# Ledger of designs, part 1: VHH binders against q9lmt1

Every score and structure here is a prediction.

Target 1, 351 residues: q9lmt1
Amino acid sequence: MLEKESDLTAMEKPNNKHAADSFSSEDLVSPVKKAKKSEEVSGGGEAVAAVGNREAEEDKPSFVSEEKKEFLVEADVAEDKGARHTMEDVWVVLPDASLDFPGTLRCAHFAIYDGHGGRLAAEFAKKHLHLNVLSAGLPRELLDVKVAKKAILEGFRKTDELLLQKSVSGGWQDGATAVCVWILDQKVFVANIGDAKAVLARSSTTNELGNHTEAGNPLKAIVLTREHKAIYPQERSRIQKSGGVISSNGRLQGRLEVSRAFGDRHFKKFGVSATPDIHAFELTERENFMILGCDGLWEVFGPSDAVGFVQKLLKEGLHVSTVSRRLVKEAVKERRCKDNCTAIVIVFKRV
Structure headers, positions and changes below count from the first letter of each chain, unless a header shows other numbers; antibody chains are not in Kabat numbers.
F, E and O are the ipSAE of ESMFold2-Fast, ESMFold2 and OpenDDE, as the mean of both directions, binder to target and target to binder. V2 is 0.75 times the mean of E and O plus 0.25 times the DockQ between their complexes.
[cut] stands for letters that were removed.

## First folded at step 1 (VHH)

Design b01 (framework vhh_brivekimig_d4)
Fold by ESMFold2-Fast, scan of step 1:
Structure b01 (fold): chain B 351 residues (1-351), chain A 124 residues (1-124)
Amino acid sequence: as target 1 above (351 residues)
Amino acid sequence: EVQLVESGGGVVQPGGSLRLSCAASGFTFSSYAMSWVRQAPGKGPEWVSSISGSGGSTLYADSVKGRFTISRDNSKNTLYLQMNSLRPEDTALYYCAKDRYEYSGWKTYYFDYSSQGTLVTVSS
């Protein structure tokens, strides 16, 4: 990874500088990188001992009966080539990224990159996007939603910039769509470009219209992403303003179905964008799990069907690794998915 | 069948040194990040250190930074932890841990660790 980081740094260096001091190390110093120790003592042992422990020399762990609200994040991925001759999907599964940073925010990261025209753009995004988002200021000590969204936007921009430079030097034109998730403490950020999709399974808070016989809280499938296809009115307008043409078959310049992607260097002048839509939401006891999938999964599974399938398996006590494999197997074997099929299932368990 | 066999634990005085080893088999060792996790008696597990599959990147818990060094020999499928300036607080069972995902690509990794461990006791 050090060689890639060196390559990226070299490619980003300006060939001309107007001000000799414009790229000082002080320009990038961030005072907000202080590790924030918990203001609230989770166990209360030290605080309780300090306030009322005059009778004992040693710290006595507090006996607490009140349950603290916490989430355990469990996730796994499964993939299948489908009827394609090549596998161009790649993925990232990092369910516990908090262990790097004692005293920092819980951090988890998941992504699917669906390559087209080859695997190189998807592989580049897998290797570099998360690092570029971190470098752009993704919060790790104190959560700020606006700062997090800004870091994600900049990370996507920088990743595409560097990817395009590699594509020129390497003589390739590959592209990739992306659906990406970051979980910071109790907040989820979903970012997408293209037609991969993230779906959330959320419990109903109250069934005010139904009978109180609704045992086992029905899960609602909530689509968290907006697909970027050239045929959709707002994307079509944006493409046309850039000088692009949508053909009668609904494709940008007659070739590209999607209107946003990493790479695709020959289509950037016609309006292919790497700017993601970002959706953020709070994790509560209502959020049960998420399904990330490439377009191949979603062609054969409606969101509600996928949620129902995953919920049934989880209720049967199956582990998330088995659930993700069963979901992809169902898509390919029973539902005849023709495309590459990749799915990540992310389960939120309240402790 | 994935096998992780820890060794090198023992009793040492404060300020002393120990080197732990973990022999790995049943998977492509160089493709997985590896970690050391410890568990003191009556406490939960604490992450100690991680190393990337290539060995090019390392990460340490603040409590051991500057005292412990993680390394690996991919030709021997072996992970090491060199522990210097040991303290009584370092007393624990030490577990070798394999990243769950091949080529995880980030410095913090989700672990599957051995159930066996090797005991390190630091006492005066």
Scores: ipSAE 0.000, ipTM 0.150, lowest interface PAE 16.4, mean pLDDT 75

Design b02 (framework vhh_brivekimig_d4)
Fold by ESMFold2-Fast, scan of step 1:
Structure b02 (fold): chain B 351 residues (1-351), chain A 122 residues (1-122)
Amino acid sequence: as target 1 above (351 residues)
Amino acid sequence: EVQLVESGGGVVQPGGSLRLSCAASGFTFSDYYMSWVRQAPGKGPEWVSSISSSGSTILYADSVKGRFTISRDNSKNTLYLQMNSLRPEDTALYYCAREYSGRWYEPTFDYSSQGTLVTVSS
């Protein structure tokens, strides 16, 4: 028995060249591009500051009902394999998720799962995460932000637990990053693990001096997610404390660029986590749309560029279905996205 | 419905060679890590070797490294173990196993109904 346990542990050493070769994913061996640099430059310090201010504001009850208006949520997805031989991205578009758990509180859910080492972890997350979040107590009658965040956190934990059991039983080692959105009443919850990204297009009613309002106000790109890469100081510290090694090319055990993912069974002992960052914000007349994208989209589109691209097409009167297809087509055909490219565009249309 | 049928065992002299085969059915063979596990008389099960679904990752127990070669043919749903430079201590019942859990010995016997006997004796 002890020999068996020891031998199994040896099989899970990812710095063994033969073990590493089993993952044979182009996503795991691609050149390192620092998405954090694009996020900091394109999303800007303003985006980070705005997200921080939204988090602080979330902890305070808001009683200004005239700022909370009814919305029609329109969304669609587009996907393309890029230069890859396989499609490892999967997605969820549920503009009305009430069928799973009927209640008076509006519930919409959107997600992109970016698979690596195969599609199985992404498919598992698509099938189970939202159900696990609902089962963990996502509010359906009256919004409680802390209860919602707790349900999302538990849903991620439970999904990874069950996914890892399935991966052992099935003999696969696939992993997936995730960017997930729940809209409950006038609150948006964004949860992410890995390097998939959510960007909000948000208007301003004044110029920098507060002097006037422009019709069709410039939209600011607000990055709502923080990437989890092994090279980031806090992530690196956690990995090293777990006995993991970050290679010179910025990869955990020489293989994995991200520090958080569903699955990645052989890397869990080295500090790969499925614990999401969760950010919540209130829908007002200022929020125009969101773009969810896998890393492939964000390699060729800066957040501000993506917002500008989508805004232009929406102003031309194009439907969200056409807009999402045009965005992915631009990424793959004109901007030479090599990776799987998936994008969801979510438009907030006021009644 | 999962079936694993081992063959190729026999009696061989020290220094000899044998090739074991495992015919798999009832599941998508190409999706799974596969392993060889052996049980010597009077001893517990010992993991011998594993191979990834694509064949790109191969692992060996230190006791067999350099002497045994694991391989697979996904088109034939078959797992192989080429055993060279056999020693008396390699005498065991050999089982093939689909990766199932962290307890290889337990699921191995559940999904391997017979095993194949290898006896290294002069």
Scores: ipSAE 0.000, ipTM 0.104, lowest interface PAE 19.6, mean pLDDT 75

Design b03 (framework vhh_brivekimig_d4)
Fold by ESMFold2-Fast, scan of step 1:
Structure b03 (fold): chain B 351 residues (1-351), chain A 124 residues (1-124)
Amino acid sequence: as target 1 above (351 residues)
Amino acid sequence: EVQLVESGGGVVQPGGSLRLSCAASGFTFSSYAMSWVRQAPGKGPEWVSSISGSGGSTLYADSVKGRFTISRDNSKNTLYLQMNSLRPEDTALYYCARGYTDYKLGWEDAFDISSQGTLVTVSS
């Protein structure tokens, strides 16, 4: 398929880590400035605000002269076991994590963890990764891209460290891949280990109204993640430096298709890493939605096909919960996905 | 509506200098990284340079590194490209673009590009 060809081309791009090391996007916390305050003198010579106590009866929208800085994020998830007897995918959907993430900076968080060899590694990552990223210093006041990436890296490292300790004490060897998204203010951070994928649907023409697609102006599917498979040249080189062997069928030590994962305790000495690739981009009115999916989804949907499928349903006025369910149902029922199939659809609305 | 209006192009001799400007409106300029992209006649588009929202970080294509300087004035919502030691191969339409991504894609997928552009011709 053309979508798969385009996706492979994007994944074969030079290592984006070099660009990340040399470039930093710094944001200052914008002060909230109102165009006008209702500061009126009430009662003779008294300097008293004239605001009444019946605000619920006379609520008027505050006029703000500043440009809109935030997107409203609507998201939902759907999952299906496929032809498997067990479900080893787990997920996180926090479209507003601000209440549990102290600070002034808006935060949203989404993740899919695709378990292998059992569900325990995926469940551990779901419970602990976001908290470990927060504890590592994810920005709460002033957004600094390098600080955010450092916090995400440390969060992944700490999560795997604690997970491996629990796997030893519990006597299990489960592993999990991950695709994770944090939205801080108007910046998106995408972190992945393994072969789960994030795809962005972006307008090919800048929309005057934002979040608006016109007839004859299709959305482009942009692959945001690089898969970590043992067969890929950069990963193969890293694995071989660690003393790992990649079999003719592309599996590390003849078993693992992926080269990075949480857990997989017995494969850590052969180069299975929990170090994510992280990249950042800015939300504008051109970004319409994202699709996060496990490898099972992407085996039966090319990125462009998935974007077209979701776009059609959104144009019909369907809610994101229905859209995500229909996407997974199409993958499993019509396209015969045999693996666990999980997808998160994240829709951006200009505020 | 996001508007990006480029200016400052012209005809210059090899070794000469030009300063391009981009007047931005319709968004909070200081909150976005900004980029310059060019397209030479008969060739595909090429990313030239990017600058962070604060102006604290810059990145340049290898072909222009050491000759071009990107800068911005957030109080005037204006992006600049100072081009020194110009060469015939720098001849192109130059576009102002909002945004930057560290995930390498086609330039048109990474940026909000003004369709207007400003022409730079370096003639021997």
Scores: ipSAE 0.011, ipTM 0.422, lowest interface PAE 8.8, mean pLDDT 76

Design b04 (framework vhh_brivekimig_d4)
Fold by ESMFold2-Fast, scan of step 1:
Structure b04 (fold): chain B 351 residues (1-351), chain A 123 residues (1-123)
Amino acid sequence: as target 1 above (351 residues)
Amino acid sequence: EVQLVESGGGVVQPGGSLRLSCAASGFTFDDYAMSWVRQAPGKGPEWVSSISWNSGSILYADSVKGRFTISRDNSKNTLYLQMNSLRPEDTALYYCAKDTYRSGYYEYGMDVSSQGTLVTVSS
């Protein structure tokens, strides 16, 4: 077990003294052949004008609440540039994604995209990933875990494919890491590339009668994501097999710290992947909340520390919008986070 | 001031063994994960192995799995690397590194502040 925390990025500063170089000099200009991707977009659904149900107002209007039986999902985001000149993080907060993407299955979607080398890759992923996951067959009627995972995997693949085409035509090299969550009814799917992290706060025990102890209500921090850095054994092996060189600072070609990302066009030949790890779990009475954060948040907050911080504020009755802001403020102002800092707090409330 | 002093390198025949040691001072040794990193002539640094502060987590590069064993003695502030079945490809300067905790985990091999010890596997 690794247990120690540090508010410093490194003991020593980066030893690279080179000016920022353009990676266009390493481009592979013409990809081989003319593989047809035709029909990338399904065109021609019969126009289904979704008109709201025309409930007659014959007498006193009858309004019925949704028949939600288990959990209400509340979430919000906060962000801060830290000591950086630019903000390259982007995010998605859709507590009810079914409003925009009709289906009978409850769907919520949250994501943080941590851009590097600019915002364009993160912005592209924000705009297109969820749509590509839906187009790849994310369940909307009946939940099938394997189908959901396949759709997420294909969505990541398609998003990176289209992003790389856009980066070529636009002449940019931006990249982005991602931590993404989909909640389908009572199942949570977490997908990650890079070093953004999702942490779950889960009740440690429930007695034989299903009630919680009054003396103490400890929440355990569970890390739901595996970080993808070039220095870690499995990732390092793939990078080296692809001919990539990892510098003394732990960076691929002296530049890139992560081993998986959207974009990073000039690093794809060195083994940078956009294939996510996907973790799924069931929501029960034990799951209290999740924290999604970019690497800047996790540099100054250990998982258990962040869970304790959020739990304290929630017990004080603060709304998730205030909680997320306080978490980021603590990271930047009190804990001296120097990087862009973005956090999403997702709370599961009993209905 | 962090001080790391490697020792135990030398010339050895293929199939031989060496044990490297790293004496640490200037920090609370048992608060940090430690790593071994090597640099072969004409190549960049390669991470070899890492061990958590309490020895509860140990990681190896695929190239050394089954042949090398990392260990630590917190009472002596010393890190070890037992190298067995050495190959010519293992020829390198070996560095002891103090890791930095970031984002809920250690950045293995990121804090190298030492002279290294030379391991040569040849005839």
Scores: ipSAE 0.000, ipTM 0.128, lowest interface PAE 17.8, mean pLDDT 75

Design b05 (framework vhh_brivekimig_d4)
Fold by ESMFold2-Fast, scan of step 1:
Structure b05 (fold): chain B 351 residues (1-351), chain A 122 residues (1-122)
Amino acid sequence: as target 1 above (351 residues)
Amino acid sequence: EVQLVESGGGVVQPGGSLRLSCAASGFTFSSYSMSWVRQAPGKGPEWVSSISSSGSTILYADSVKGRFTISRDNSKNTLYLQMNSLRPEDTALYYCARDYKEWGSRYYFDSSSQGTLVTVSS
């Protein structure tokens, strides 16, 4: 079963993670650094929602509160197969997902699925994950952060369950990593399995004059995802407890660099998991944009470099569609990314 | 060539009903989600309702919930909008639109039709 050509091809073909072996997680921005926004139930969200609804009434006596600070979400994707003969990355870009996720809450959804051993697992995840998350109870009328996280977690579980059934009936062993974003009202939810990254560009709340202003201040790159690589201590321990072996080159059973993925049917017994890490944060005036990228992007761009690159182009007045294309072009043409390279840039603009 | 032909509009008094139809040709109708979009005089387009390719997912704008019903007949390549309890503010040109075939791809309305005029006047 493990000796099937499709399984061997899957493990050898996407060599895009090999360059990452030259760098430890300490050479990059630590994924331990979380967004500073509370995930707790107690917050301004419920108070703001109540006040906003009351203030929206036309017949309210002549005081109209400060306009609700809503963000216009602009996003686009760019992709390039790099030096590879095949493209195994797939993506989802829904800056307004109201048609796909019906309800009154503002909704946006973005995802990158990085296929390995073929494209089938990534394509399955693209088609089914968001539907399974919606079916699991993703909030669409009133935001409940705990319910949203539970829906995302169940969506990942159900997607992998159905994907594995199809992989058995279809006779394939493809796998895929994922980085997924849902924006519900003013909350952002980031879920990942594997080594694709989501990076947030966030500004400071004060300048050197002590004023509450972001004018001219540099943006900080915040890594919102925790990579799941077999070599990392917590994942290594989990894999070894499952009876898996990590080779001297840092690969599960000598093949997989990642410890979590959709699919990879023959590696599930050795500890490959489809359970995501989920992180949530509040959109404020500090959050400028996000960059989602497969491992191919991140092997040639550090998080801070990518944020600086995107910030420069946005300050030049370029639209997000041009910015995403320029980012991928820089990665492939100037920085010589050899692997599939996919990036989504998500820009938050004040309305 | 993709063609969408809307019909069923007319003049009706407030509280009245109309049923709009959209006849689709030039593509596999059963493979696409479909929407109704309207444009009132002097205003921009407003999304009204959408229905998935199978008919299992149906969405409505808040302004029409409980009054309008979207449906489709894939055997006839036809989209419908049943409009009840019509109001003067429902006065608009109504357009049939299709989505991209691929789920999760960039979404846009690609209606190229003339629309059907609905006038609600007392």
Scores: ipSAE 0.000, ipTM 0.133, lowest interface PAE 17.3, mean pLDDT 75

Design b06 (framework vhh_brivekimig_d4)
Fold by ESMFold2-Fast, scan of step 1:
Structure b06 (fold): chain B 351 residues (1-351), chain A 125 residues (1-125)
Amino acid sequence: as target 1 above (351 residues)
Amino acid sequence: EVQLVESGGGVVQPGGSLRLSCAASGFTFSSYAMSWVRQAPGKGPEWVSSISGSGGSTLYADSVKGRFTISRDNSKNTLYLQMNSLRPEDTALYYCAKEYTVRVTSSGYEYFDYSSQGTLVTVSS
């Protein structure tokens, strides 16, 4: 029953948490520096440096610490089928996941699942992934970063296991990529499989402002995810070691562009994995907003362009619901995105 | 609004024990996680331990794990820290925190800026 309630909540307009309901003012660790270095972990493999040198450069030590402040998390989604006759993108928007699964920690969850070969894998992931992550031990009272990452990894594994069983019983072969966010207290966890992306808009440090005041744009677009495509060296090597063949046009067994996805039952033996890369970072005054998007959005928007577009609309005083709709409309109507186009905008406001 | 009053500090020999208390008022105590933070003379602040609002989950710094125990009594709005096998390195002002702020001077010195008095623990011969 709570599963059905979660699905309904994800389709509703987001309710923003009030400052009185926020747990951010009760962070369990003493932050001597508010801009904390992010952690990146690839599930079942090597660490993934999606933000690489940019993150290291921006999160360098400073001699000034900021006071801990409470945050409001405001988010909304927009979608458009583009030139397609079907919609295979599916999404989750839970700005307060405590409504379904109570706990002391502030918990927000957002996800986009981009279906291929049908929408059944995306629908299954929407219904089950967050529940499986919670069941695997996602912290609800005290944050332990290692426990949270293990829960996310196990949640992805269990979701794919159950999905594959359902696909056999139902006689379908659908697959889905995923970009997923959990906000626990003041920590953000980003997990991805496939080619959907999460982009963060982050303010420059005091030192950087001194160097870049003439540039006029203080927000940097940071790509938090690494795409899993068969053509990329690390994925190519893993696929070939599993006996998979990558065609001259960059597709696994001549069919799949992506090397990681939920489902895709017939390609699992050739190296299609549901193991996510996980990136975690501290939420501070520097983090302004995030944009989650399927590959259709990112084909027509570069990360910096998307950040600039969203920043301009937010500065004009538009609500996140209007901002997300304008972003998707720009992608489809002005930039002629032909694929399904889904975007979630997540805004971090100080209270 | 929020009031936190620490007590229970004192002077003890190495290997000794102390129990710290924190009396909370001005907020719904059981709805918030609580922490113990300490600051030794001339050093930056160090997080010691945290406990969830229900008391069902606890976390400890590696330096105190196995020696310190955090607990709470929500009926009395009181947080506790049981400190066993005390070492000279445990000498510090101890603060309980619902919310805390850390400052850094221009010289890079870190200090804990919390409005409560704290309670002093001195471990010496």
Scores: ipSAE 0.000, ipTM 0.211, lowest interface PAE 16.5, mean pLDDT 76

Design b07 (framework vhh_brivekimig_d4)
Fold by ESMFold2-Fast, scan of step 1:
Structure b07 (fold): chain B 351 residues (1-351), chain A 124 residues (1-124)
Amino acid sequence: as target 1 above (351 residues)
Amino acid sequence: EVQLVESGGGVVQPGGSLRLSCAASGFTFSNYAMSWVRQAPGKGPEWVSSISGSGGSTLYADSVKGRFTISRDNSKNTLYLQMNSLRPEDTALYYCARTYVEIKYSGDTYFDYSSQGTLVTVSS
């Protein structure tokens, strides 16, 4: 219910044509994807589901008396300069971040900050964003998705406010995009500004063809983030209302491709925003792993292709650290990624 | 660098027809599903139609089913939208877009848009 009320989904429910990542053509026309879309917009799903009244909390475990099934989260990062001489990507991998803030539930946190015009904005965000989100109330004794989303929004706002103050005193104009993940208990929150992406690999559930094979169906790639580029209609309209101009090559004031970022002090008056899109979902047996990547990764990997690449290596028994390194190596060496390339692979293992 | 250039818009009377084109460059066109998305003045974007990379599958918004036909020519890297029986409510800026998977579990599909678009005005 609350996931259906997410900021991004609620605002864009009838007009869901913002930017996202690539996929195979079959993903578009699949019955599963069409069924989800029908449930999103149609009122008929409730009627089918209304056979009997059942509460989730009224269910009892069948053959287990121990604690609820938990996921073990394993993650690692890899990075490469690509054809660049400098590295402006910065990352965060915190498998247990809650110990840095008292009175909180277990929290895992992962992020990629893709710097432009230098590293200073990305480094500031790495140092301060998670702490600002925590102090705004993210970890709670009893987690509420709306409370968590408000904490993330405030954390982004506060981080940009402090960053802009430091950029003035330091005399720099650096900016950074961000893709950030928080895992609280069994709930995942994904927040982004700019053109970095988070992709989820999720098992198919109701495909009879998959039930006929012992190996099962390939994992489906689900893009969890919406890119913020100046060329996209909603972003373009917002920029133009702020007095900003988008050049013929799609750049704000002829310079910025992205419409949202931390920093970029001189572009804030033209509509560059640090307000993230936020998505929340529940971890179930269907969620296998996530890939976070900067724009350099996603220029040479479509989401389905990246999911397939990672899935193959995980099936071969490779550790997440090796998988992350091979993904980035493939992007840079085989696929000729010219830009900085950073990827985090987050694997959900059932206990 | 990915580029999408729309053309074929114009002014047409209700009941008329227009054919939109989108010239794509900077990526392997046949590897991507493509869509048409429109934005009426002062409103958010609305998905119109999608076509698979091979051209073997098509999808249409309920508001345009039976009136619009999406097609592609992979040898020319070009996407088309044939619009018949046009109505005043079809008035919008039309964008060509690379097509991407849903966000979360909503089932909604999102798109990369061109900065240009092509204007279609249906009026008497």
Scores: ipSAE 0.000, ipTM 0.137, lowest interface PAE 15.8, mean pLDDT 73

Design b08 (framework vhh_brivekimig_d4)
Fold by ESMFold2-Fast, scan of step 1:
Structure b08 (fold): chain B 351 residues (1-351), chain A 124 residues (1-124)
Amino acid sequence: as target 1 above (351 residues)
Amino acid sequence: EVQLVESGGGVVQPGGSLRLSCAASGFTFSSYAMSWVRQAPGKGPEWVSSISGSGGSTLYADSVKGRFTISRDNSKNTLYLQMNSLRPEDTALYYCAKRYTLSKYGWTPYFDYSSQGTLVTVSS
């Protein structure tokens, strides 16, 4: 498609075959410096790119407009099996998500995949979704919100197409729900299928509350995702049109609680979809952090409770790595979460 | 196969206007972001502006914001740069680029294909 090909086609494969990356003669006829991607494993096991990139000579070192706000994004994940004997949650934490697809646009990617019926669908999504989104035209040089949304939609579609082919050849029927985040420049895109949830903590203004509260400004918990369950009206309509039956306990064909997932090969004919809802918003001084969690986390934490818990720890000066571990530990040890419990905390700091 | 041909340059007085064009061929024009880059005499190349493949997003260097407008006509495979309120410091060879990227450590521009450019001279 035009949108999936726009902005990325010239940047899709950073394999030294590209003329600009290989410093071909036509690229050098004008005294133009070449920009290349280099990655190193940082001390401390960080997946941080930009180490090993050459330092730019003075030319025009920044194209950032005077209106742009810079954020430092810090994120980490924690997980626990709960009372389960297996771990079927899978996650992605990529502060630099350019991978094999270099570009000029800042790109960070975070995701939780909650597997059911086995881990294979979640693992497939972890390995392939972001690459398929990049290949579908996720902007690499210049942000276009409509193009980004189309790339995400196509990436989900292609990932499920390839996953279903592998499930047929491999003889498995695993499925997975997903909550995924891309941060492109100052824009956040949240995509979900199923019942995993993303919650934003946003600062209140005096206009919103009519006053400042004692002990400072409260944070509002904003649910960024819409759960996909067979009992909800729009999901129910699609399922019934596809010939699917929703049992009295709210399950598709009496078995599946969610109405959208990767995989679940045997339920696709009954209307199980891998099409995500996508929500986009701009990062401002009001956005403090996000919490991504599987259904296990949200069973024992309401959104407001989770935001309050994380806010308290951040105010105490704890690093995001400690905060994510404390959140999952609270869910499993104090609140007795029995399911797999995975959470990603993403903190936005002014530089 | 891939060709980019710039035109529209010339001599203009300060405060004047010029419209640059870039005719593209040999690739699916609407699938690529396009950029304008300039090089003044005795200086290195400077990125001027970029536009997404759909035309829905644009970026400008601070030095040209409010004065220059980038646009494209995908039906004609043509990129444009409308230059208003021209200043002597806008004097440069202007290049159309299919690929242009910013290094992590600053602008280190590169092009998929270099073209001959079009000369813009602003002088009284």
Scores: ipSAE 0.000, ipTM 0.215, lowest interface PAE 13.8, mean pLDDT 76

